# Ledger of designs, part 11: miniprotein binders against o13629

Target 1, 363 residues: o13629
Amino acid sequence: MLEAVTNPKSSLATFSKQLNGLLQAKVVVCKSVNPYFNLALENYLYENSTAKHCLLLYTNSPSVIIGRNQNPWVEANVKLCRDNFVNIIRRKSGGGTVFHDFGNLNYSVLMNREEFSHTENASIMIQALRNLGVHARLNQRHDIVLAQSQRKISGSAYKISRNRCYHHGTMLLNSDLEGVREYLRSPSTGILSKGVSSTRSPVSNTKLLKAEFIKQVISCFLLHKSHSTTTKPLSKPRASSKRLYDIEPKSVITLEQNDLLGVPSILKAVNELQSWEWTFGQTPSFKQHLESTELSVSMDISVVHGRLEKVIFSTPNATLEHELSSIPWTGLCYESGFANTFLISGIHSKEAISILKWISDSI
Below, E stands for the ipSAE of ESMFold2; O stands for the ipSAE of OpenDDE; V2 stands for 0.75 times the mean of E and O plus 0.25 times the DockQ between their complexes.

## First folded at step 3 (miniprotein)

Design p11 (at its last look DockQ between E and O 0.01; V2 from the best seeds 0.00; counts 0 for: pae E 17.2 > 1.5, off the site)
Fold by ESMFold2-Fast, scan of step 3:
Structure p11 (fold): chain B 363 residues (1-363), chain A 99 residues (1-99)
Amino acid sequence: as target 1 above (363 residues)
Amino acid sequence: DPEEKAEELLEKALELLRKGDFDEAVRMLQDAIQTARDIGDKEMQALALSALGWAYERLGDLQRAMDYLEQAIRVAEQTNDERLIEFIKEFLEYVKKLQ
C-alpha cells in the first residue's frame, strides 16, 4: 500500500531515468541524515558507478561508526549509545571508530583502484579549506590537521576491491567534541581482542559553514578531476563551486532519502547494516577476563561472532565453581545483562546469584 | 501436570531469550503466565512476568518491559521471596534509565 502511494508507474519511470543519471554523476550530494541510507548509497555507488571519479557528500545524525574489523565493546560505550538512541553502525571500510553528528561533513571519493591516492584526495580537501581561510596539512597518518595547532580536523578510511575503491572521511565543522569523547569511551575492562584498535588524536572544529564548505569541495573536486590531479592551490575564483556547477550542471546531483526508495540493493544493504548479525555478529573473536576480590571469583569468557563460546570460572569453592560451570552459557549474545535470565530462574545458590549479579553489572 | 508444564515453558523460554529468539520466547512466556495463574503459583507467575519484561527490553519496547516488571513486583510481593523482589526492582530501575 505504501509502495503504491509513493511509487506509481510514471514515478518509477522518472526515478529510473534519474537513477541512470546518478550512476554517471561526478558529484552526489545526499540530503538524507540517515546513516544507514548514506552508507548503503556509498556502497551502491562503489559497485555501480560508471564515473571515473565520483564524490559523495553527506551528513549523518548522531551515530558511532565502527570499522569493518573492530570490536564495538572495546571502541564505544555501547550502553550509553543505546540509552541515548545513538546508533552503532559497522561500516564496510577498515580503520578506526568515529562519532558523527550534524556538525560533521562526510566525503567519499569513489574511483578505480589504480587511481587511489590518500595524498591527492586529501589535497582536494586541503585546497577547499585554504580557499575558506583555513590552513591545513596532511600528517604522517594521512589525517588532515590544522597547520599551526596540529589538531586533527579530518580522519579517513578506505575500501579496496580488485578494480574499485573508495576513500572516505570526516570533516569537523562544528561537532560536539565532548559528546564525541563520551560515546567513544568504552567502560569495558579485561578484553583481549584480535580486532583493529582505534588511534585517538586531539581534535578541533574548523568552524566553517557547511554549505560554504560543500561548495568549495565540489569546486576543487571538479577542477582537479577535469585535469591531471594537482596539489597546487587554485589561484582565482574559478574555484567557486556554484560557478562550476553552473558550467557542468549534470555533473552534480542532489538526492533525498526518498530518491533511493525502489532500489532493491540499497534497501537490502540498509537491512543488513541495521542487523545484529552485521553490527555485532561480525565482531572479531575476543576474550574477556573479569575478577572480583570481594566474591573471590574470576571469569574467562571467549566470544565468537558476538556470541559466548566458552565461560570458565575459578573460585576456591569447588561446589560453587561446578554450579556456575553447569549454567548453559554457550550461544548467548554478548551484551549487557546476558546473565539476568539465569537470575529469573531462581534455581541457584545464594553465592551463585551474587556472582550472576556481578556479571550483569560488569558487562 | 500444569505445574511441570509452567516450569518447562519458563525454562524453554529462558533458553530462547539467551539465544536471541525473542518472539518465540514471548509466546511461551504468555503460556507459562496463564498456566501459573490457573494453578495459583505466584512465584512462577512473577518469574514468567519478569522474563517477559526482559524479552520486551531486548526488543526495545521499554514501556511494555516496565509494565510487565511492575506486574511482576506486585505478584512477587505476595510470595515473600525477598531475593526475587529485590532483583525485579533492580531490573525495573535499569529499564527506567534506558528511557
Scores: ipSAE 0.000, ipTM 0.253, lowest interface PAE 19.7, mean pLDDT 79
Fold by OpenDDE base, look of step 4:
Structure p11 (fold): chain B 363 residues (1-363), chain A 99 residues (1-99)
Amino acid sequence: as target 1 above (363 residues)
Amino acid sequence: DPEEKAEELLEKALELLRKGDFDEAVRMLQDAIQTARDIGDKEMQALALSALGWAYERLGDLQRAMDYLEQAIRVAEQTNDERLIEFIKEFLEYVKKLQ
């Protein structure tokens, strides 16, 4: 009996094997709390999953997630997020701004376009909630709300392409709902943005334990999708390729961040999501008017790709107006404190210094 | 066993890459590639070459990263593993977009 020496799985063979398993999985439970990784993984599964239905489950560390066409300076307190190490991430899908934390469960059902439903995946979540004693319903906005209070416990977003779609949702378990409001409240005034605005709704926690809820969601999902699997064969694996790994698809995979560090498209997506150019540079063009009655100054800012295009000052003091207008504003990143760069580099009047500080505090 | 040695070297190299020890990972991957060549394991050779391409991407040497990924593709094409070929091609296209 030749004991098949289980060749120590080359870590890359193990990786290719794990990747195959991942792409065929019905359920993926991500253990990473890195929001960049989790959003990269969601996109990767959206593009590459061969499963008829794939449920992705993950939780993010404290993060403001803005829609593809939103203005972060309108949708969030960018400064407060920075000061409290709250990530700001622009997702590749449209829709409104959401906050994620350790008390929120994210779920994404990835499927073929033909399998798209506004209600099916929500019904699975509602059944999982019911099994844990939480009575919820779907509202007209496709939000899951508590049956009694009508408070939102789950928001949904959809992406539909030619061949694939996903239904992304959130489930509020034990989030800091008051702290969330502060991060989602922009202090910025006078912004005229072409970006999509968010609609807010009264929210509540379900107060469920994450592990119990995950267990119920997986059970309800697998049960529901087992009955809906009518016989359309999964596209026959291309017959002729010697697949290195005929791995029986595991129905449920648990994944860590380190398991996918070798996937170039995931690394690229992580790097893109972390970049200033994606997060802020992809901001739709906007204008901002600021006025200080105390300093007798107004300014008009034009912002393109998250950078200053034009700055116009108005003040009764022509010398001061000239001084402020002589500053090379064009091309500076729109960020809190950008005006402080000029406080260090030049001899400015006391009045100009006061205005530069006011600008720094107003943006 | 030379096969086990090549696999062990590749595993250790990937752990070094995860730790940010890119220079030691490069050395270990070179040994893995040579071991795989000596035994004629084209799959392991292509895998180790692709990991070496990744090590050089992490070091910021995009030219070497491309060169090793192109070599990995040429070796992988001899295995008839379309998935391995596609994986390494995706990586090469990633590195090309960083230039």
Scores: ipSAE 0.006, ipTM 0.261, lowest interface PAE 9.8, mean pLDDT 84
Fold by ESMFold2, look of step 4:
Structure p11 (fold): chain B 363 residues (1-363), chain A 99 residues (1-99)
Amino acid sequence: as target 1 above (363 residues)
Amino acid sequence: DPEEKAEELLEKALELLRKGDFDEAVRMLQDAIQTARDIGDKEMQALALSALGWAYERLGDLQRAMDYLEQAIRVAEQTNDERLIEFIKEFLEYVKKLQ
């Protein structure tokens, strides 16, 4: 082990071999709970994997995950998430906002575009559930629901390009379902958004043990895909069928975040996903109307790429209206922080300061 | 005319901060802090330090942001401007919650 560290050529050969093994893996189980790393890894495998099908399994620490084209200020309580150390991250796939925690398992199946199917991966998940005594079915929205209660236990989304795609989703095992209520309840008012809205469904936990569900998902996936992915004749074995214990476990890689510490493209993707410009700056344009009866003021704003485009105030006090309108609003980031820069200057009347605090509290 | 220079640097830096030009704002705020320190203007020193805290918060360096805001509070407490102290403490609380 020490020889590998002190010999640069040996260290490079070992790392290159490990990376090539990852890119050929049929199943990757990632032990990291870092949502930025896990989504970066998914994208890395999406762009670079040479396997015909690859299953990625992971769990995230508490996170609000918004869809590619959603407005975080409509879909979540951004202040509450920040106050409670809940991550907010925009994923690269479409669809609605979900909450991840230690009680759910995330799955992602990477495949060629021509093999995309709304139902195929769901059938694999449903079989894994059935093997563990949970009876579920696919509904009209392609969610997996419990057969008896019809409550949702898995939702999914897709990213599709010219050649590759992934189908990823959540499986609710023992998630904090009360937590989704609080963090996904936006306090914002008056927003007219062109972003994709979430469709809320009643949810339930399967109450399955995560380790047992992972084993069943892997087994069902490998068995199902081995039949569909083998194009050449089996020249060596005289086999009439494969059983679950015949699955080749070397196709499964368990990955830790430190195994990929030296992959620059993953580090770059993590930085991008963590950036304000990605999570908030990629928000579709929107408008907002805010009104305070107590302060006798209203404001109308337009937001483009998460930044203020136009701000209009209306108040009976013409001097105050002029003061507020003289502030150079255009280009400021849309969030409570934009008003705070003006509060520290001390160049505003007490009435204007009250309105700036109201804006900060309202956004 | 060092006092006018310090005010000009701070105001220009605040405009850069408002527009999201954080790296340029940092450089200008460092000059404003030094000028304010040279003339003994505690209020301006605290304002420039707090603006540095905001710049580093936007750049993603939360530890440095908190360090500058704590420095700003200590300088502001050498003034009698309770409004200034309260504003900076609110910024520090906000940055602490971003961790």
Scores: ipSAE 0.000, ipTM 0.265, lowest interface PAE 17.2, mean pLDDT 80
ESMFold2 (binder alone), look of step 4: mean pLDDT 88; pTM 0.887

Design p12
Fold by ESMFold2-Fast, scan of step 3:
Structure p12 (fold): chain B 363 residues (1-363), chain A 99 residues (1-99)
Amino acid sequence: as target 1 above (363 residues)
Amino acid sequence: DPEEKAEELFEKAYELLEKGDFDEAVRMLQDAIQTARDIGDKEYQAAALSALGAAYEFLGDLQRAMDYLEQAIRVAEQTNDERLIELIKEWLELVKKEQ
């Protein structure tokens, strides 16, 4: 356990030693169920861990986690999430959208870039499953599936930078599979996005007890990585690649959110992940086309950084078209109900008001 | 010092990718590729090409991502670095699945 800077019993010297222990740890088990903290911790370890390989294990309270380059309005039912207090959070890794809940275990393998191996990391999970009597394999899409039914039990994603990377994923132990389906089904229509689209697969739970699976994953990880041999490269390495790898005795750290609450970089990461500018503002540029035959109107929206860039209306009534185009759309956040602001002004024609209501119902 | 310049450009490009400044990151990675070619570092050239492939993947341009990763493999194969070749091939397979 680490003692955070905000703990009045921790001295600066003691905190520095505990923090250095965390950064050298081979395994970190986080007991926090706060998805913002858990993702911030993952990023903190990614940037600061000195271990050649580090395994992070955590569970998030119900949340929708979208990939770095995804459009939340395409990937999730944003309104349903808001109504049920399910947060939508943008992670820093690529890939598709996933629903997390208490019946899921998240794993993250943080490593030096040259050590990245999707198949090797997956083999650790597969071995842990086999040790508990669950026969699984890696499919052609690098998902972990049950050997007999071929239903997906683990999906994963990655983030790679100059020196470091992480490969993280889910393990469905006893998740609400109906909730997975409902939260990840967007009602939005007419969106053309440059973002990465999620691929859905039939899923299943392993029905394993979380504590038992955690023990097996830790054991398999430590055994596997302790026996990892670096094959001498045939090519001449760069000077910057001359690093010594420390193979130390196993170190496993269990921590709570309060242990790191006062670390400035973690708090900054939590604040970023909670911001509208990160979650929605980092959405790749997109366009949306909406039509109403009943109102004889079409609307073309261009969205950049989650904000309206251009809104173009087409209708047989030139006066109405001019009225709608005169509304100051540019710069508004693209979100459910953005048109409602103009409804409360009461200065528009009845036809324009009907169209504004239609926009609010459609987005 | 061309080696130091390539290293700096690579790190700056990744910082921009992490910040979401994709267009600037692409420009810097293209500069890094040229610098690597100028200094004759095939390993660094392959790494820079694979990073450019990753940048295009983040932009959602999967065809260009695959094209750059395939270029990276061809350059890496000239180095006989089995680990580097394996890493880039695994990334290429991940990008192919996104299609």
Scores: ipSAE 0.000, ipTM 0.241, lowest interface PAE 16.6, mean pLDDT 78

Design p13
Fold by ESMFold2-Fast, scan of step 3:
Structure p13 (fold): chain B 363 residues (1-363), chain A 99 residues (1-99)
Amino acid sequence: as target 1 above (363 residues)
Amino acid sequence: DPEEKAMELMFKAMELLRKGDFDEAVRMLQDAIQTARDIGDKEMQAMALSALGMAYERLGDLQRAMDYLEQAIRVAEQTNDERLIEFIKEMLELVKKEQ
C-alpha cells in the first residue's frame, strides 16, 4: 500500500505518480532485506524503467543466489543452506553463484542496450572505493579485486535483451567469508551437469561502512551520468562527491517492499522466485553416478526439471537389484533425503535398507 | 531497524552453529525470536524457532528440539506459507527418527 485513502481515484492517481517517479529515478535505494522482493524489483525496473541509466542498491538477508542456468546441487551446499535457513534463489541473469548476507551491498545498473559496458560500471565502483581509501582494480575475469592481494571483493553478472540490459554485482563490505566458503562448497559427487559451473576465487572484505559506501557510489554514478551527457570529461573526483547526492535528492528514491507489493507484476515475480519449480525445477538436465565398494552397488540417476527421471542400480545380487528397481523413483524431487521416504515404509531387506541409507548420506 | 536486527542475529547464530558454538548460537536465536515477536513477524519467528530446535538436536537434546519445532509449526501455520510449514515438518520428522 502506497496510499491509505478512501477515494479510489485519488489513491490511484497518487499510486500512479509514485510509480512514475520510481520509473524515472536515477538511483533507487531499497531498504528491504527480502531477496525475493529485491530480485523482483530489479526485474521490474529492468522491464519498466525509463531512465537512461538507473542504479539500484540493496542488501539481502543470508542467501545463495545461483545463476539462471546453474545446477544448485553442484554450486552450493543445499542441505547446509536448508539447515541454517539460508535462502537458495535462482536469479534471471546468467553467470555464477554468489552468497549474500548483511555485510554485502548489491548494486544493479539498468540501462538501454546501447549503453552496456562492463568496464564503465566497474569503474564507478572502483572510483567509489578509491575515494574511501580502498585500492581496487578490474581483473581478467572482470571481477573487482584488491590491487595488492588480488582477492575478489566484487563479482558481477548481466542480462541483455532486445532493448534493455542490467549489470549487477556484489560488494563485500563485511560479509561472513567463512560462510561464503561453506555454503558454496557442494558435498555432491559424481554429477555430470549441462549447467554453467562457477569459478571460485579467494575473497576479501573492504571493511567499509555501508552508509559511507552507498553515498560514494551514488555520487560517482551521478558524476558518470553527467559526463556521458556531453559535459566536459572528468579525469577523476577531486574531493568528496557527497555534495552531488545532496544536490540531486529528487533523483534518489528510497523505498520499502510494502511500497510496491501491491503491484501485480512484482507480486507475481516474488511468488515465482519463491517457488520450487523456479529455483530447482529450472535446473538443466543432469546425470549422477554414485558407487559404494562396501555395499557392492552403483547407481545412475537422470534428473530432468529437478525431478528423478531414471534410476538404474547395478549390483551382483539380482534379487536386491530387482527390489531396488521396483521402488517408484520416477517423479520424486531431487533433494537431500529423497530416499528417506522409503526407509519409513517398513521395507524388510537389510541390504536394501543399507543402500537407501547410503543414498541418503550421499545426496 | 528491528527486522534487520533479527535477521542479523539469525545470520550470526547460523555462523556459530557451523563453528559448533551451540551455546552462543542458542542465546542469539532466543534474541532473534524475541525481536521477531516484538515486530509481529510470524515468518521470522517460525524460522528462528526451528533453528533453535535444530541447535538442540545437534546438542543431543531431542525433546527440546521437538518442542521448539512444534512451536515453530504452530507459528508457521499463522503465516499461511505452506512451503515453510512443510519444511519445518520435515525437520521435525528427521528429529523424531533419531529417537
Scores: ipSAE 0.000, ipTM 0.145, lowest interface PAE 20.9, mean pLDDT 77

Design p14 (at its last look DockQ between E and O 0.28; V2 from the best seeds 0.00; counts 0 for: pae O 9.2 > 1.5)
Fold by OpenDDE base, look of step 4:
Structure p14 (fold): chain B 363 residues (1-363), chain A 99 residues (1-99)
Amino acid sequence: as target 1 above (363 residues)
Amino acid sequence: DPEEKAWELAEKAFELLRKGDFDEAVRMLQDAIQTARDIGDKEMQAVALSALGLAYERLGDLQRAMDYLEQAIRVAEQTNDERLIELIKYALEWVKKEQ
């Protein structure tokens, strides 16, 4: 029984080499469908990639991705997402809410700020589409649209920092475009939000096979970015000693979630993206007015950091108004279940129970 | 008064839940359930079990939430308090709709 005592130093050296390879890669294909991991990886490569241009490709499981300053209860049906195991994720970038599923390919081009272009990376995608018989163009909103129908097939979002930027986009391959509408339609009424609202556009699928499209995107990207590097005269390599370890990093890396479990910053980012405090607690302040003519009750809610700040009831029954107002609503998370606080505040009137049910059905 | 005791328990539990101290809330509710069992206060036991169910719902453990709410119903059904039973049943139906 030769227990191969894998020397912990050899494992660390191998991991360090793999990580350096990842940070130098021109293309990263992530096989994980975990949206928290994929967004954490995107941010990690944005911050740490040493490549002049890095193309990240990934697909998410069914997920509503909200912008940094958006209200999830306005941008999505939060309950329907929960009921169908659709993730709700707040990204660190601004912009509108998008839906991701297995029928979408996400692409992110990570680059230095000086290399930022609204059109360059879109042209690569348009060329890849053309190679597969799909005629597309860039519109004035920097969306990729089908040339004939003008239907959106790819949305774009940009993050520009001091030294780095990325161009994130989606490509609709075979997404459930009807289900997307349901998840992105909030049932909530009477919300006055300080959050950024989303603009919707007519969308279509390209109907391309994911594997074929990925191959074309990689090919077009590598070809395009190779030509941009050849125009700088090769400054004569100073004869600095070829360290034996100049193994040219693989230009294309494929990875899984498990390959990066040893990276603390990725784990921290995954945990942050999964947290209620990030997802819902970072919601801009809002107010909601609700009214039931049947129950002769109105309710005014103020919500700060995704928690109830103030709840005001109005009803012609003064005893019921006092009962409802005596409940310590402040600090409860804004979710349909906050009304279940009646259960914990003792035995309430039948009228209060009816209002509890109404609240739970209305938010 | 069992109602006053249930109210005090509930208020304390919710103060902890509001503070986001779910671990302390769970501990307090467990102690309260044990106390209610020891004194034979079925109403307090049902309320405390239901509050524990809701605490687990807040923690995202919907299975434990349902399990404790179902226990709360079984205890509440022994009190003949129709209002209490209705409230706990409603909470259980709500948690089931979130699964």
Scores: ipSAE 0.015, ipTM 0.181, lowest interface PAE 9.2, mean pLDDT 83
Fold by ESMFold2, look of step 4:
Structure p14 (fold): chain B 363 residues (1-363), chain A 99 residues (1-99)
Amino acid sequence: as target 1 above (363 residues)
Amino acid sequence: DPEEKAWELAEKAFELLRKGDFDEAVRMLQDAIQTARDIGDKEMQAVALSALGLAYERLGDLQRAMDYLEQAIRVAEQTNDERLIELIKYALEWVKKEQ
């Protein structure tokens, strides 16, 4: 991109050629750790790649990734994530909540709908693992597990539309499996949610070096796809550095985030994924019931598009009930501590102040 | 009336904060704080500083959140409004609470 500054006509032709090369690539390795960019890139390749199969590999900085129809306040500790700079991102595919960090590798195979295969990518990953001495198999839930311990090392999900699809997943290499536990433990109580709930499995790391696993995955992917029209199984050992050198070099592209800053559709997708309206506002409607015996009050909340729709208080004290109901709850963001702004900005009875503090501590 | 205009700005900023429009709320609160200083309204200054602290908490900048809440307490102590002082201290402790 340096040539763009000094020779505009040449730099435009060079950028167009690089973008066209990206859209024809069979493998893209993205060096960005920005989860918003990486998911936007996945969608861009999903919509625009012309390769029969395109493998995207990337790693994200610490992130909680929720499925398209999940409730983040059920699946995660939202305040803890925010306070520790752990991203919360709603992905465009379905399924349950996962955690990404620098110790895992994300893989995505983009293809036309007619090329979709439920098990093909799992077999490629298992071959790559086997070639590196890790014995794994596909279980009944279609997760990849270690053969001995049966602990999960890879889960996946699909996005399937009329024309295109992708199969994506995560491979645990050296992730912080213990330290991420608190981010996925929601402190919320009393939520009745239509959202998809996660089914969590015991997990393990493979302990593989990321660079070596990437090389092996690329080798297995390219060899498998070149042999997909044959009737012979892929039972022979085929991974080697020699085979990698034998493959046309232009079929594998390494990409940095700055290479694509000028692509408007990627920027638009990044902005959408970063928006509150996407991650939180697309949450399926839910209700919550909270009760305090100490304060003799209960609170029923309806939440639509991540915002308070209706709030009902029940307490024996009718004057207090009226006072609490006069607060303009409707339209406010559902988020930990939302009642704090009313504590500071209004004049309330001592009993109402106690209840507002209880709300701040409960949500 | 400058004082009424300043309080209207602060109330709009609280509405924005509650609806999640943090960047716009921060800009309005900075203006409200300066106006409160110019007219000598220490209660409004403390309230606006508190709101700014809460905005930074929601933005994940806990250091600035605590700094603004501590500033708000110092200003509120000049008003002798014991309820306001107590409530800002509660907000500071809520921001500091281990999750």
Scores: ipSAE 0.428, ipTM 0.821, lowest interface PAE 2.8, mean pLDDT 84
Fold by ESMFold2-Fast, scan of step 3:
Structure p14 (fold): chain B 363 residues (1-363), chain A 99 residues (1-99)
Amino acid sequence: as target 1 above (363 residues)
Amino acid sequence: DPEEKAWELAEKAFELLRKGDFDEAVRMLQDAIQTARDIGDKEMQAVALSALGLAYERLGDLQRAMDYLEQAIRVAEQTNDERLIELIKYALEWVKKEQ
């Protein structure tokens, strides 16, 4: 859709025209599975879309998406994610942690702040589900659940600003539910965090085909939002029709990430979301207490901006306590295995080695 | 001299690894490994290969991490330093703790 800028003036004119079309689109379907790009695109549309209502649909490669004010070490198994190429990404909206994979569809409804409604946005998804034979309802927490089992199939969050907001969520079509549970199960203990904790719910897949669900969601969205601007009913009364209309080409834009990487604000957002300083460095301050009865040691850690601020050891062996306290802990990134770099790079007593191994196994 | 420079390079790489500068640490560790090979320092080779394995684990490249740690064990076995061999084996087992 969008041209690369390799032939100046004509490419820039075409690019500008295509970009203007994107900003006026009622529906955007992004074919990129890059979660950094998809979240950057969501924010770009949030800030720049001129449509009263815009629906963004996308799928992310395997990723753990944490809320703006969460602690990733409390919300996820960071080492397991890292070792399996599962991205950990801090989004810009608040709320809890979610796991995305290829069996999930993400939706985002961008709108004027005055038009925000959990019930209205959920009703679009519920109608699309019903049209495909899946009976679902909105629960007290504004999650979408299966009517029979009450298992959650869609969770959502929002971001609200002066003029605009977005309501975004997941739809479990055929996700790896075992993977969801394992990646979101933190092995960390003893953490006292100022961050927001997630509320877990039993989940289920709808088992719907993604292409069919996308078609239904687009149809229901366009029908529902056109109603809000529709003039008075025409003269002939008629029962409501369940018949689907063809999608208007001007209302629906399909794009790839290469179409928009030339937009400076999108590239900047992608780079920020990929940074350690954003994802881990924005973690609210926390403390951690660890104790080993077998080694007769306790450790108190203070972490600020994702880095070790203070580490205090307590052990009956004063020489060992002094040795451990002499290790340069301050400024280290708080990450699983941080103690392993001291284990193999220096000369330590057998007792200190045992404690360094214990630290690596505990974090 | 070359031996002192190689150990200084490895120490700096460990500091960068601990502070999250993984790409720069990897570059310096590759230099340290080459220098160690040039001067025949098996202990430095094993230590630097181990650090490279830990760096790749933190970058999410589990296969390279395990490969470098296995290389480090083979080199360390040539030094007869049983303590070093044990510590590298521990690191490899730590990396493998997943399904």
Scores: ipSAE 0.470, ipTM 0.830, lowest interface PAE 2.7, mean pLDDT 84
ESMFold2 (binder alone), look of step 4: mean pLDDT 82; pTM 0.812

